# VH-VL binders against Histidine kinase CKI1 (CKI1), part 5

Target 1, 134 residues: Histidine kinase CKI1 (CKI1), of Arabidopsis thaliana (Mouse-ear cress) (o22267r987to1120)
Amino acid sequence: RVLVVDDNFISRKVATGKLKKMGVSEVEQCDSGKEALRLVTEGLTQREEQGSVDKLPFDYIFMDCQMPEMDGYEATREIRKVEKSYGVRTPIIAVSGHDPGSEEARETIQAGMDAFLDKSLNQLANVIREIESK
Below, E stands for the ipSAE of ESMFold2; O stands for the ipSAE of OpenDDE; V2 stands for 0.75 times the mean of E and O plus 0.25 times the DockQ between their complexes.

## First folded at step 1 (VH-VL)

Design r7 (framework fv_recaticimab)
Fold by ESMFold2-Fast, scan of step 1:
Parts: sequence; structure tokens; C-alpha cells
Structure r7 (fold): chain C 134 residues (1-134), chain A 123 residues (1-123), chain B 112 residues (1-112)
Amino acid sequence: as target 1 above (134 residues)
Amino acid sequence: QVQLVQSGAEVKKPGASVKVSCKASGYTFTGYYMHWVRQAPGQGLEWMGYINPNSGGTKYHQNFKDRVTMTRDTSISTAYMELSRLRSDDTAVYYCARGDYEWLDYYYGMDVWGQGTTVTVSS
Amino acid sequence: DIVMSQSPSSLSASVGDRVTITCKSSQSVLYSSDNKNYLAWYQQKPGKSPKLLIYWASTRESGVPDRFSGSGSGTDFTLTISSLQPEDFATYYCQQYYSTPTFGQGTKLEIK
């Protein structure tokens, strides 16, 4: 179950296609940080109410860093606050079209993101493998 | 038959709001994005935004962000575009168009279009 | 926004002519990951809705006659009608879908 968050629908479509080719059958999309926060919050609440053994609504979240209103960094911080009350942590992968400088790398870590992925998605399989090894 | 049918022509005064509907049939409504495109008399095509009928998520062009609202009702396979604080230069034909197939993971253009709704704004 | 520029703005032609319309984007619409150009061409007849002709710069939509062809890559694209028919007199638009969709200003194809 993966959530792809990006205000650009082409980026969401390409990421979804690559994930499905890798064997991911459940890919959900949304176009804003606010909507991502809503989906994660509602999913966590629902699973807790159902007594689900798997508390996470998503196994991974691919979060575009640059989105209007609530950007990927702020969305991640808000998701982390909600998750703390449930005792869970969803792997959140930063997706950016910019070459990450030291300042941007620090921002992804400070926001609570787990990895960085270029918008070309050439490292998608490697990033997933690295996260799964943890 | 795959078809998009839009509501009828509207005549509005400056400052009013207009709400155009677009009813889909012949395909899975939630499987495709719904775009809104307008065309002023004698002018070209101008993209206004889209709605994902599955999630309700929207993306609006900067020129319309403060005045447009796109919604949908999945129970009747209908999308809506509401434009507020109308000006004379909002006089145009407004189209809904089906774009990309969510499960194909590829965008291939807007392949099905509504017949258009003429909106005239005059005092 | 990616700006799309078409040329010419209008042209006159006769049935049987070969017609070429060009479209330029202000930045590349070639996506490196899938090596596809996110460009479409539409035909619009007076009083009618646009009709999709070409997608992925060169793929013809189902039901579109083979006299229509698209070519180009990156920022420069061409729509060609190899032998113009009476029903082809219309306005043609290019459109990118690499980012927020934008259309060219249109090329009006008129009978000579």
C-alpha cells in the first residue's frame, strides 16, 4: 500500500506506474500535503478502531517537497505528530526535482523524512530496498 | 457509448456566480480525471483545472484559483465547475474533458469532451 | 507555465495538399524516465468540441485517419496532413501535459 503525494499529476502517474511494475498492487494518490495528512490520520484511526494487527494505512509515502500551501516538509512534520500518538512510523520518502544541497538534506531529516528520491525515480527500487532492510 | 453531457447555456450579470455540470456515462467515472477548459469568442483554449473524481482532489490554474471551485458527485457520475465574481471577460464556452486513465499510469491527452456550455456575462 | 507557440496562425490550402503545422514549447516536454514526449494535437471544427488526434507526439488516436502524423521531440513538434480532405478544414491546437496543461494559440486551416 503506497501513497504518492504530488501536486503534479504526471509525476503521480509515472510513480504509480513504476510502483505497480515492481509488484505494488495498492497505490493511492493525492495532490496536497493537507490531503496526505487527512488520509494518514483517517487510516490510522480506522485501523485502531478495527483492532488491525497492521496499524499502518500505508507501507510507504512518496512526498513531493515542493507543494503549495502545505509543502512536503510541513506535511511530514504534521504526520509525525499524529503518528506519535499511535506509536507508529511510516517510511516517508522525499521526492524533489532539485539537486539536494546540504541545507535541503538537513531539512528532509529535520522534517522526519527517511530518504530522498530524485523526480526521475531512477533510484526508486534501491530506495525501497534500503528502507526494507531497516 | 462514452459521453460527457453538459448543462445548458447561462446568462449572468457581472459579480454573479455560475455552476456548470458535466454528466459522464459509458465508463467508470472515478477512473479518469475531469478537466475544465474554456474558450472565449474567437480565442484559443485555456485550461482551468481538474478534479480527480476518485479522491475529490483538485488542481486549479493560477488565473482561476481565487474564483473557481470544482466538485463531483460520484452517485450520479457528475462533475461541477463553479466560477464566482464573474466579469465580462469570463464570457466563453466552458468544456469538461476526460483526461488520463488512473490505472494505466500514463497521461495520453483529453480523449472525450463535453459539448460545451456557453456562459455570457453582460450588464 | 510551459508556453506553447504555434506557427503559422493561419494558412490556406487546397484539397490534396500536404499541410505542416509547427509547435514549440518553452521547455522540454520529453520525460527522461520513460523517453516519451508529453504532447498532444487536437482538431476543432467551428461550433464543435476539440477532438484528440495525436498523443505522445506521434501516436494516432483510434479512428484518426493515417494522413495525420505527428513528429518531433523535446521542444519542437510538427503535425502533418499528407493529403488534405474537405473535412480537415479546422483549427488545430498542440497541448503539453508534461506539467500543468497548456495549449498553443491554434492554427486555422482555411480553404484556398
Scores: ipSAE 0.000, ipTM 0.532, lowest interface PAE 16.0, mean pLDDT 84

Design r8 (framework fv_recaticimab; at its last look DockQ between E and O 0.79; V2 from the best seeds 0.00; counts 0 for: pae E 4.9 > 2)
Fold by OpenDDE, look of step 2:
Structure r8 (fold): chain C 134 residues (1-134), chain A 122 residues (1-122), chain B 112 residues (1-112)
Amino acid sequence: as target 1 above (134 residues)
Amino acid sequence: QVQLVQSGAEVKKPGASVKVSCKASGYTFTSYYMHWVRQAPGQGLEWMGYINPSGGSTKYHQNFKDRVTMTRDTSISTAYMELSRLRSDDTAVYYCARELYSGEYYDAFDIWGQGTTVTVSS
Amino acid sequence: DIVMSQSPSSLSASVGDRVTITCKSSQSVLYSSNNKNYLAWYQQKPGKSPKLLIYWASTRESGVPDRFSGSGSGTDFTLTISSLQPEDFATYYCQQYYDYPTFGQGTKLEIK
């Protein structure tokens, strides 16, 4: 189960389609960092109530870096704060139109994101393999 | 054969609610987005919103300001659209429409229900 | 919302005529990441539900006659019927699904 966070409609749809093509059976979507935070928080709370605190509500979060009101960096920071109280960490992959070697890529890591991916998602499989190898 | 079959015509009073059903057959129900579009008499098509394949996510057009609720019952391959606080300008034919999915890309609406006429009058 | 504007709103033509309907979007519906135009055309006859004709601006839906063709990119699109048949008299709508879906106001094609 993965979460796609992007304020852009077509970006969400394309990302979702590609993830499903890759074999992801459950893809949730939201259009803001605030909503992402809510979904993660609710998921963690539900799992705590069910006695499954070691299970992540999402296996991966694909986070758009540039969003109105709450950008991907802030959303990630807030998610990390909530996750600390549960002792879990969801892999968060930054999705951006910039190069992975850019200043923005460094900023994503500083914000607590685990990887950087171009919006084309061409390197999605590689990024997932890298995360799983850690 | 892939098809969407909607519930019958409804006549409602202002302030009431209406719930239209859309039963899918001939395809994997849980693999496709379901959209709802309405058409007032003699007017064009108006998108109302969608529900994602799993039923866990919905998006509604802002014009319906919390009056619409879209749901799915996977066990019977049926989608529902409920519109509350009805008013006269809600009189329209309501359509469910499947969003085409190629296995990678989401696309236009390839399958439509036959439409459900909802008349709101005092 | 992306506004879709069709031209003309109504059109009279005869069987065998070449017919062209245009659709303009208020912003581009071309997605740079995959180079696809998220634009569709529908046909609707009185008392019937819309029928998908063209998607991705130029791809014909299965079963649609080859006399129907779609062209254009970005913000300007065209639906062409090369030789109008009696069954083609209907209302046609363009739709963008680059963002939350919106439709053109429709073009009613009538018999001259």
Scores: ipSAE 0.764, ipTM 0.907, lowest interface PAE 0.7, mean pLDDT 94
Fold by ESMFold2-Fast, scan of step 4:
Structure r8 (fold): chain C 134 residues (1-134), chain A 122 residues (1-122), chain B 112 residues (1-112)
Amino acid sequence: as target 1 above (134 residues)
Amino acid sequence: QVQLVQSGAEVKKPGASVKVSCKASGYTFTSYYMHWVRQAPGQGLEWMGYINPSGGSTKYHQNFKDRVTMTRDTSISTAYMELSRLRSDDTAVYYCARELYSGEYYDAFDIWGQGTTVTVSS
Amino acid sequence: DIVMSQSPSSLSASVGDRVTITCKSSQSVLYSSNNKNYLAWYQQKPGKSPKLLIYWASTRESGVPDRFSGSGSGTDFTLTISSLQPEDFATYYCQQYYDYPTFGQGTKLEIK
């Protein structure tokens, strides 16, 4: 189960199609950091009610770094706070149209993100394989 | 042979609900998004929303979001669209349509159901 | 929503004529990363469901006769029928799928 977070519809659509082509059976989408935080929080609450809190609501989250109101960095920090109370950690991949310079790389690491992916998604399969091997 | 077969015509009173079914055959039901589009008499096509049959996730157009529910049953390859609190201007032909996929999803619709006529009158 | 506008609303033609239908979108439906136009054309005959003719602005759907062709990019698109046949009298709709799907109001092609 994968969550794609991006305030741009066509970006979400393209990412969903590529994930489906790679064999991902369940792709959820949302258009804001606030909505991503809500979905993760509700998923963890629901799993606690079912006695399965050790299982993640999403296997991966693709998080656009730049979004209005709550950006991807802030959303990631808030998700990490919620996850601490459950003792879990979801792989969160930063998605950005900027080249990963030292400034941007520092911010993704500081926020608690696990990987970086350019918005062209050319490295999508490589990033997934990297995370799955760990 | 790929096809979508919809349930039969319905006549409803204002305030009632209608549930239209769309049975898929000839392809892997969970591999393609299913959309719902309606057409009022003499009018054009209006998109209502979609469901991803694999996970059950849905997206509804703002005009319908408080009255429409889209579901599916993967055991019988059938999608459903329920519209509540019907008004006379909901009188239309309701279509299910499969989203074309050639390695990446896009909302062009390559296969359509035959349509279900829903008439709302008092 | 992206607004789709078609012209003309209706036209009359004879078998063998070259017919052109135009579609305009309120914003570009060209995605720069893959250089694709998210635009489709459909044919609808009375009492029948729509039939996909063209997608990606110019790609003909399997089984569609080669007299149908699509062209254009960005906001301006054209459907052309090079030599009209009796079975082509129908209503034609353009559709964008760059954002949530929206359709043009339709162009009714009638026998002259």
Scores: ipSAE 0.347, ipTM 0.779, lowest interface PAE 3.3, mean pLDDT 86
Fold by ESMFold2, look of step 3:
Structure r8 (fold): chain C 134 residues (1-134), chain A 122 residues (1-122), chain B 112 residues (1-112)
Amino acid sequence: as target 1 above (134 residues)
Amino acid sequence: QVQLVQSGAEVKKPGASVKVSCKASGYTFTSYYMHWVRQAPGQGLEWMGYINPSGGSTKYHQNFKDRVTMTRDTSISTAYMELSRLRSDDTAVYYCARELYSGEYYDAFDIWGQGTTVTVSS
Amino acid sequence: DIVMSQSPSSLSASVGDRVTITCKSSQSVLYSSNNKNYLAWYQQKPGKSPKLLIYWASTRESGVPDRFSGSGSGTDFTLTISSLQPEDFATYYCQQYYDYPTFGQGTKLEIK
């Protein structure tokens, strides 16, 4: 399962289509950091009630960095707080319309994101392989 | 033989609720977003919202946000739209419509249900 | 919401006529990354559900006759019926799907 978080309707839909074309069977969308946090929190609560605390609600989260109210960095920090009490860590990939500057790179690390990806999504397969490498 | 078949006409009193069903056949139900659109008598089309059947996530137009609930049952490939606190201006034909994914592009609504007439009168 | 404005609201024409219907959006529905206009046209006959005619502003849906064509980009779009047939008398709607969907108010095409 993959979660795409982007406040821009068309960007979210295009990203979903690209993931499905690559063979991802389950793609969920939401349009805010607050909704992303809610979906993760509710998913973890449901897994705990069913005794399945080893399963993540999402295998990956693609988090747009620039969103109103709660941006992608703040959403990631809040998700990490919730995950701490469950002992899990979802791969969260920062998505940006341009290469991060030094401050954006620092903010990505500080927020707890695992990788970054350009909004063109050209490097999508490479980023996934990098995260899953063992 | 892709089709969407909706539940039958409903007559309701103001203040009641209505739940319209939309059964999909001939395709993988969870692969396509389902939208709901209504049309008051002699009027144009008004988008109400959508549901992603695979995860159940929804988005509602602001005009309906506090009165509409969209759900689905994937075991019978059926989507539902419930509208509560009905009033006379909710009298309309309610349609379900399928959205396609085509890679990086979305098609418009390619398959529509036959429509469900809901009449609200006291 | 992106407001879609159709013109005219109604129109009378004869079999064989060339008809144009325009649709204007309150903001561009062209997505620069793929250069596609997220605009569709539907036909609706009385008592029936809408039928998709055109998507991406100019692409004809399968089974739609060649006499239907769409054109335009950005904010200004046109549906053209090159030679009206008796079965073409209906109401036509434009719709954007660049953002949460909105429809034009409709254009009723009647026999003269």
Scores: ipSAE 0.252, ipTM 0.757, lowest interface PAE 4.9, mean pLDDT 86
ESMFold2-Fast, scan of step 1: ipSAE 0.033; ipTM 0.679
ESMFold2, look of step 2: ipSAE 0.239; ipTM 0.760
ESMFold2 (binder alone), look of step 2: mean pLDDT 94; pTM 0.957
ESMFold2 (binder alone), look of step 3: mean pLDDT 94; pTM 0.956
OpenDDE, look of step 3: ipSAE 0.746; ipTM 0.903

Design r9 (framework fv_recaticimab)
Fold by ESMFold2-Fast, scan of step 1:
Formats: sequence, C-alpha cells, structure tokens
Structure r9 (fold): chain C 134 residues (1-134), chain A 122 residues (1-122), chain B 112 residues (1-112)
Amino acid sequence: as target 1 above (134 residues)
Amino acid sequence: QVQLVQSGAEVKKPGASVKVSCKASGYTFTDYYMHWVRQAPGQGLEWMGYINPNSGGTKYHQNFKDRVTMTRDTSISTAYMELSRLRSDDTAVYYCARDYGEYLEYYGMDVWGQGTTVTVSS
Amino acid sequence: DIVMSQSPSSLSASVGDRVTITCKSSQSVLYSSNNKNYLAWYQQKPGKSPKLLIYWASTRESGVPDRFSGSGSGTDFTLTISSLQPEDFATYYCQQYYSTPTFGQGTKLEIK
C-alpha cells in the first residue's frame, strides 16, 4: 500500500507505473500536501476505530518536496505530529527534481523524512531496500 | 471490444443541471483514468477534468471547479459527469475518454465515447 | 496552463500531397526523468469523436498508417502526412499531457 504525493500528474503516473512493475499492487495518489495529511489522518483514525492495529494505512509514502500551499516538508511535519498520537511511523521518502544542498538535506531529516529519491526514480529499489533495513 | 458508451442527448434550460454517463466495457474499468472533454459547436476541444475510477479521486479544471462533479460506480463500470447552473455557452458535445499507456504510463486518450450533445436554451 | 498554438488554422490539399502541421507549447513538455515528450496528435472527422494518432510526440498508435509521423521535442512539434489519402481530410489537434491537459485550436485539412 503506497501513497504517491506529487502536484504533477505525470510524475504521479510514472512513479505509480514503476511501483506496479516492482509488484506493488495498491498505489494511491494525491496531488497536495494537505490531501496527503488528510488521507493519513483518516486512515489512522479508521484503523483505530476498526481495531486494525496490525497494518498502517500506507507502507510507504513518496512525498514531492516542492508543492504549492503545503509543501512536502510541512506535510511531513504535520503527518509526524498526527502519527505521534498513534505511536506509529510511516516511511516517508522525499522526492525532488534537484539534488539537495546540505541545508536542504538537513531540512529533509528535520521534517522527519526517512530517505531521499530524485524524480528520475533510478534509485527506487535501493531506497526501498534502505527503508526496509531500518 | 474496448468501448465507451455515453448517455443520449439532453436539452436543458439555463440554471438546470445535466448528468452524463459513460459506460466502459472490454477492459478493467479501474485501471484507466477517465477524462471529460467538451467541444462547443465549431470550436476546439476543452478539457474539464478526470476521475481515477479506482480511488474516486478527481481533478477539475479551474473553469469548472465550481460547477462540475465527477463520480463513478465500479459495480457497473460507469463514470458520470454532472455540470450544474447551466448557461447557454455550455451548449457542447461532451466526451468521456480513457487514458493509460501500456506499462502503466500516461500516453494520451486512446478510447473515446461517442459524445453526448447537451443543448442549453430557453 | 500550458498554451498550445497550432498552425495553420486550415489548409487545402490534394490526394498525394505531403502535408505538415505545426504545434508549439508555451513551455517544455519534455519530462527529463524518462526523456519523453508528453504530446499527442488526434484526428477528428465531422460528427465523430477524436481518434488518437500519435503519442509521446512520435509514437504511432496501433492501426495508424505509417504515412502519419510526428516529430519535435520540448516546445516545437510537427505532424506530417507523407502522401495524403481521401480518408485523411479531417481536423487535427495537438494535445499536451505534461500538466493539466490542453489542446491546440485545431487545423482543418480540406480537399482542394
């Protein structure tokens, strides 16, 4: 169960295609940080209400760093606040069209993101392997 | 084999709403996004929005956000487009079209419905 | 929105002619991560729905005759019909799908 968050329709479709080629059957998409926050919050609330504590709403979230309104960093910070009340942590992978400088890399970590992936998605399998080893 | 069949022509008065249906067959309905595109008489093609039939998620063009609602019913493989507060300049042919390239990459709208003529007149 | 500018608005041609239609986008529709141009070409005959001819700027849809070819990259694109046939008289539209989909204004191809 994967969530792909990117305000660019083509970026979402490409990411979804690559994930499905890797065997991921359940891929949900949304186009804003606010929508990502809503989906995670509602998923955690439903999980709690249903007593389904064995699975997170999403196993991974691919979060575009640069989006209008609520960007990926702010969305991640807000998701982490919500998750703290449930005692859970979803792997959130930062996706960006540029290499982050040292300051941007620090912001990625400080926001609570777990890994970085460029929009070419060439390192997708390596990033998933890295996340699974954590 | 693969086809999209739309509902019949509608004549509406200004201020009314119209709901157009698009029934899919010959493929897995939830694997393809469904777009809605309209064409006023003698004019070009205008994109209105899409729905992801799997999730129910939608995206509407800003020109239609206040008046359009796109839904679907997966049990009958049918997508719907409802346009409210109709004006005379909404007179157009409304098309549904699927998008999905091989290997799960968007590559254009490869199958289109036959179109539904909506006439708005007093 | 990305604005699509198509030229000419109409042209008259004879069977056997080579026809060229141009399409320009207000910004690049090349997606660098997969090196594909998100541009399609459609054919529409009067009273009929559009038919996909070309996608990714130069890939022919299945069943489309090889006399149709697409070329270009970034912001400048061309549809060419190498030897016009009677069934090719129609209106042709370019469309970008790099962002919120937008269509060109169309080129009407008429018989001389």
Scores: ipSAE 0.000, ipTM 0.541, lowest interface PAE 15.2, mean pLDDT 83

Design t1 (framework fv_tezepelumab)
Fold by ESMFold2-Fast, scan of step 1:
Structure t1 (fold): chain C 134 residues (1-134), chain A 124 residues (1-124), chain B 108 residues (1-108)
Amino acid sequence: as target 1 above (134 residues)
Amino acid sequence: QMQLVESGGGVVQPGRSLRLSCAASGFTFSSYGMHWVRQAPGKGLEWVAVIWYDGSNKHYADSVKGRFTITRDNSKNTLNLQMNSLRAEDTAVYYCARDLEYYDSGTYEYFDYWGQGTMVTVSS
Amino acid sequence: SYVLTQPPSVSVAPGQTARITCGGNNIGSKSVHWYQQKPGQAPVLVVYDDSDRPSWIPERFSGSNSGNTATLTISRGEAGDEADYYCQVWDSSSDHVVFGGGTKLTVL
């Protein structure tokens, strides 16, 4: 299960297509940080109520850093607060057009994101392998 | 229905520049990645460059990197290739080609529609 | 740099099956696409993602890809199939499109 969060329709479709080509069969999309927070929260609550062995509603979240209202950094911080009460941590991958050395890239670490991926998504497979190995 | 029409080809001397254009119609141009592919007379297909649907990402063949620049204008449904410092080995028919729609673009690049091509001849 | 190898020519009699190969190191881990080009014309996509066909392409065209070899198969060959055929992949390590050298199919 993968969640793709991006306020741009075309960006979401491109990311979803790439994930499916890599063999990811279930990809969910949403267009805001607030919606991402809602989906994660409801998923965690439902799985706990079901007594599910697998507590995570998503195996990975790809989070666009730049979104109106609740940006990716704020969404990640709020998701981490919710996850704390469940004792879980979903890998959250920052997606941004900014270079890794920028101030924006440093904010990804501070917000609690696990990796950084350029908007081109060229390093998608490498980022997933990196997260799985750590 | 769907059309890709190349223009700007011609005969030029080595070291000069040419600008190729590709006019798209009959589909949502801004949703597709676009490529330039060339073919020298009597030879095979050689990939030249790609540009993403929004212009944010570009890649070039090593043989043209630093000399050619791919751009697009989504408001005019136009793809461009600026060719500088032309060499005899750049002589070819240049095709513009449509990549995958945004849903599948950027992962497995292939070309479901091609223009008719425009001939570029670099000679004295 | 990644290289795709095709035989320069293949001959087939009308009604027979033609097989055009595309060799590449571990090509089975990549998606292979095939184009048909007739003299003076632009290339036409005939097979994509190893084995899928555009709706305008006859069922006689099929593809496979495993190990170090991808194959384009044209069953019940027709005079109209005479053309140059090119295989193509996207090399993710270099972010380059790579074409094979092309195979001229002659139908007798």
Scores: ipSAE 0.000, ipTM 0.519, lowest interface PAE 15.0, mean pLDDT 83

Design t10 (framework fv_tezepelumab; at its last look DockQ between E and O 0.04; V2 from the best seeds 0.00; counts 0 for: pae E 18.0 > 2, placed apart)
Fold by ESMFold2, look of step 2:
Structure t10 (fold): chain C 134 residues (1-134), chain A 123 residues (1-123), chain B 108 residues (1-108)
Amino acid sequence: as target 1 above (134 residues)
Amino acid sequence: QMQLVESGGGVVQPGRSLRLSCAASGFTFSSYGMHWVRQAPGKGLEWVAVIWYDGSNKHYADSVKGRFTITRDNSKNTLNLQMNSLRAEDTAVYYCARGKYLDFWSGYLFDYWGQGTMVTVSS
Amino acid sequence: SYVLTQPPSVSVAPGQTARITCGGNNIGSKSVHWYQQKPGQAPVLVVYDDSDRPSWIPERFSGSNSGNTATLTISRGEAGDEADYYCQVWDSSSDHVVFGGGTKLTVL
């Protein structure tokens, strides 16, 4: 179960297609950091109500770093605040058009993201395999 | 033999209050989220409010927020709707509906409905 | 707030297939539920989670959901299918349940 967060409709559709080609059965999309925060928060609340506190609403979140209003870094910080009260941590993968050595890469670490992936998504399978091997 | 029976409807003047009740039987009431859904004469369905199985969370349509209060008493298998500051646009049949939560993505659906109680707000 | 759009009415001849649409921005990412309401009666769930049926609902009721349109399909339409039909989603961004405006199905 994965969440794709990007304000660009075509980017969301491309990411969803690549995830489904890899065998991901459930892909949800949203177009803002605020909506992503709401989806995670409500999912954690619903799981707690039903006695499923150990289960994450998403196995992975692919978070575009550059979005209007609430960007991916702000959304990640807010998600981490909510997750702390539940004792869980969703893998959040930063998606950006910049190389890993930029100032943006530093900000991904400081915001609490788990990995970095460029917009081409060529390294998508490798990033998921690396996270799952831990 | 599930049963949802609404009561407390009637004719009231604008600005007055009414309290609706829904008596549930034939199922484990405390395991289900409960909803109110209304239908103005000749119009479509409009969701009003939800209360979770244990009463811990409530959500309201914008049109009623701040005026209506949904509550439940699981020991009596009763759902209630306190309606304050009633307006002409609140005139409707009010249905009590059992919510079924499928999962986070599928959301809520209503698998059982009462027959409704009529509320008329008129001078 | 999230809006669902249904045609006000649909007419079909007996034995023909009725299709009732429910339009919404990216409704394909949501789960759509459908209700039948006959005159003077409470609504009854006929299709849920886009395409599933309660076990007591005939197989001639089916549903689909993709892109910006969900569709309720009633094959071999009968006079007994005459009713108002409503689509419904849950909108997580507002914590609201949303109904479509309803579609009156006439079998003539």
Scores: ipSAE 0.000, ipTM 0.514, lowest interface PAE 18.0, mean pLDDT 83
Fold by ESMFold2-Fast, scan of step 1:
Structure t10 (fold): chain C 134 residues (1-134), chain A 123 residues (1-123), chain B 108 residues (1-108)
Amino acid sequence: as target 1 above (134 residues)
Amino acid sequence: QMQLVESGGGVVQPGRSLRLSCAASGFTFSSYGMHWVRQAPGKGLEWVAVIWYDGSNKHYADSVKGRFTITRDNSKNTLNLQMNSLRAEDTAVYYCARGKYLDFWSGYLFDYWGQGTMVTVSS
Amino acid sequence: SYVLTQPPSVSVAPGQTARITCGGNNIGSKSVHWYQQKPGQAPVLVVYDDSDRPSWIPERFSGSNSGNTATLTISRGEAGDEADYYCQVWDSSSDHVVFGGGTKLTVL
């Protein structure tokens, strides 16, 4: 189960199509950091009530860094605070145009994100393999 | 109510400079990469330049590289194109277009365009 | 530099299906977007990511992309479809947007 967070509808729809072609069966979408935080929080609460707190509501979250109101950095920090009380950590992948060694890439890691994607689809496959090796 | 409004077009002599602006409203300008695309009278669309959402990266068509400079001011929701050393072949309607830079899934696509501003390079 | 090739013109009778091709080396590995431009107007996105449509575009518009050819298909052609159509890709190796030369669709 993957969550795609982006304030642009066409970007979310294209991302969903690409992920499904890669074999992802369940893709959820939302258009804001606030909604992403809500979905993760409600998912964790529901799973705890069902005795499944060790299972994540989403296997991966693709997070656009630039969104109105609550950006991807703030959404990630808030998600990490909620997750701390459950003892879990969802892989959050930043959708970022910056190189891995840049100041901006360091800021995504500081916010609690696990990886970042540049503008290349080839890079996406490599990032997924790195995370999935866990 | 999303809008892109170009301005600054006009008639200019070869070798001179002209500055185009594009005012954006109705969406979060700072979340989108922005492009300039031109169209010479009776001809097809030609991509000119792109600027990242944060202004940190830019790319230009070979025909304008070294002469044109794309900039943006996110505090004013404005995209600019500084055109130097203008040539007759730069005569075209110039459109600004919205494209999300971080959309690596599809590459750039233009879901919204301005109405264009006419640049005529003649003596 | 990457090049997209379109036929300069295509004609269709009202109610019939028009097909506009866009040729490019290994274009099937890229995402193709299509724009409609009517005289004196800005282009409008009609098909994106090979085969998807914006919600405001009629389902008569569809697309496909495989191998070296992408195709825009307009079924049940109408007078209002008369326009220039452009295909477009993003070439990630050069960070350049590439447009086809355009196809003028005439409905007669």
Scores: ipSAE 0.362, ipTM 0.790, lowest interface PAE 3.5, mean pLDDT 85
Fold by OpenDDE, look of step 2:
Structure t10 (fold): chain C 134 residues (1-134), chain A 123 residues (1-123), chain B 108 residues (1-108)
Amino acid sequence: as target 1 above (134 residues)
Amino acid sequence: QMQLVESGGGVVQPGRSLRLSCAASGFTFSSYGMHWVRQAPGKGLEWVAVIWYDGSNKHYADSVKGRFTITRDNSKNTLNLQMNSLRAEDTAVYYCARGKYLDFWSGYLFDYWGQGTMVTVSS
Amino acid sequence: SYVLTQPPSVSVAPGQTARITCGGNNIGSKSVHWYQQKPGQAPVLVVYDDSDRPSWIPERFSGSNSGNTATLTISRGEAGDEADYYCQVWDSSSDHVVFGGGTKLTVL
């Protein structure tokens, strides 16, 4: 189960399409960092109540770095705060048009993101491969 | 308070079998993956096996695969390790440890350990 | 099989900072956890997820992880810190837990 977070409809659609093409069967979408935070929080609460602590709400979150009101960096930080109380960590992959070696890429790591995804299919394939291995 | 208590350790001859047990209390046992970790005298920590919180999945170290079987009974808050075809190199303190599962990428950490039970395999 | 490499021993003077390394191929892409074990005792988690710390562990204990090396840092070392320290990761390719060989920390 994968969550795509992007305020841009076209970007969200493209990302979703690529993920599905790569073999991801369950892709959820939201259009803001705030919504992403809500979904993660609710998911964690529900799973704790059900005793499914080994099952994360999402296996991966693809997070757009640039969003209005709450950008991807802030959204990530807030998600990490919530996750602390549950002792879990969802892989958050930054999606950006910048180069993986850019300052923006470094900023994603500082914000608590786990990886930086450019528009290369090779990187995406690696992520999907990891998911499929489980 | 949280507690893990191992039992079943002892002295056995090579080729024999032994069954270890771990009694858990003070937490929702069924919510956590459980592990066995062993430590030979004067040596480092060696991971042995894991069983998922609901028993749906198990994995073993190559050194024990095919000989050891990890099981759990969530209704009794018990973790077990059936050890068959024991070898001298299996001599170790065996710890049961509670696994905190972070994600399929980061895997488990061990936030709570028992005091261990000693298994000695010698002729 | 994934392998973690630790120095067998590290020595530090009281009040000084001890650094224990854990080497692994692209370990920076993994989550590293650290355990302290004193003689005759079970291991105790001291640092998890590279740099997080349980609330009951002193702030003197910290961790970092990048590239091919994770590091446990113990500032203001004291006699009570003498122990074996183990790094640990999850091998997602095999769903195995991997421990380092352990490092004996001596406070001179």
Scores: ipSAE 0.005, ipTM 0.624, lowest interface PAE 10.6, mean pLDDT 90
ESMFold2 (binder alone), look of step 2: mean pLDDT 94; pTM 0.958

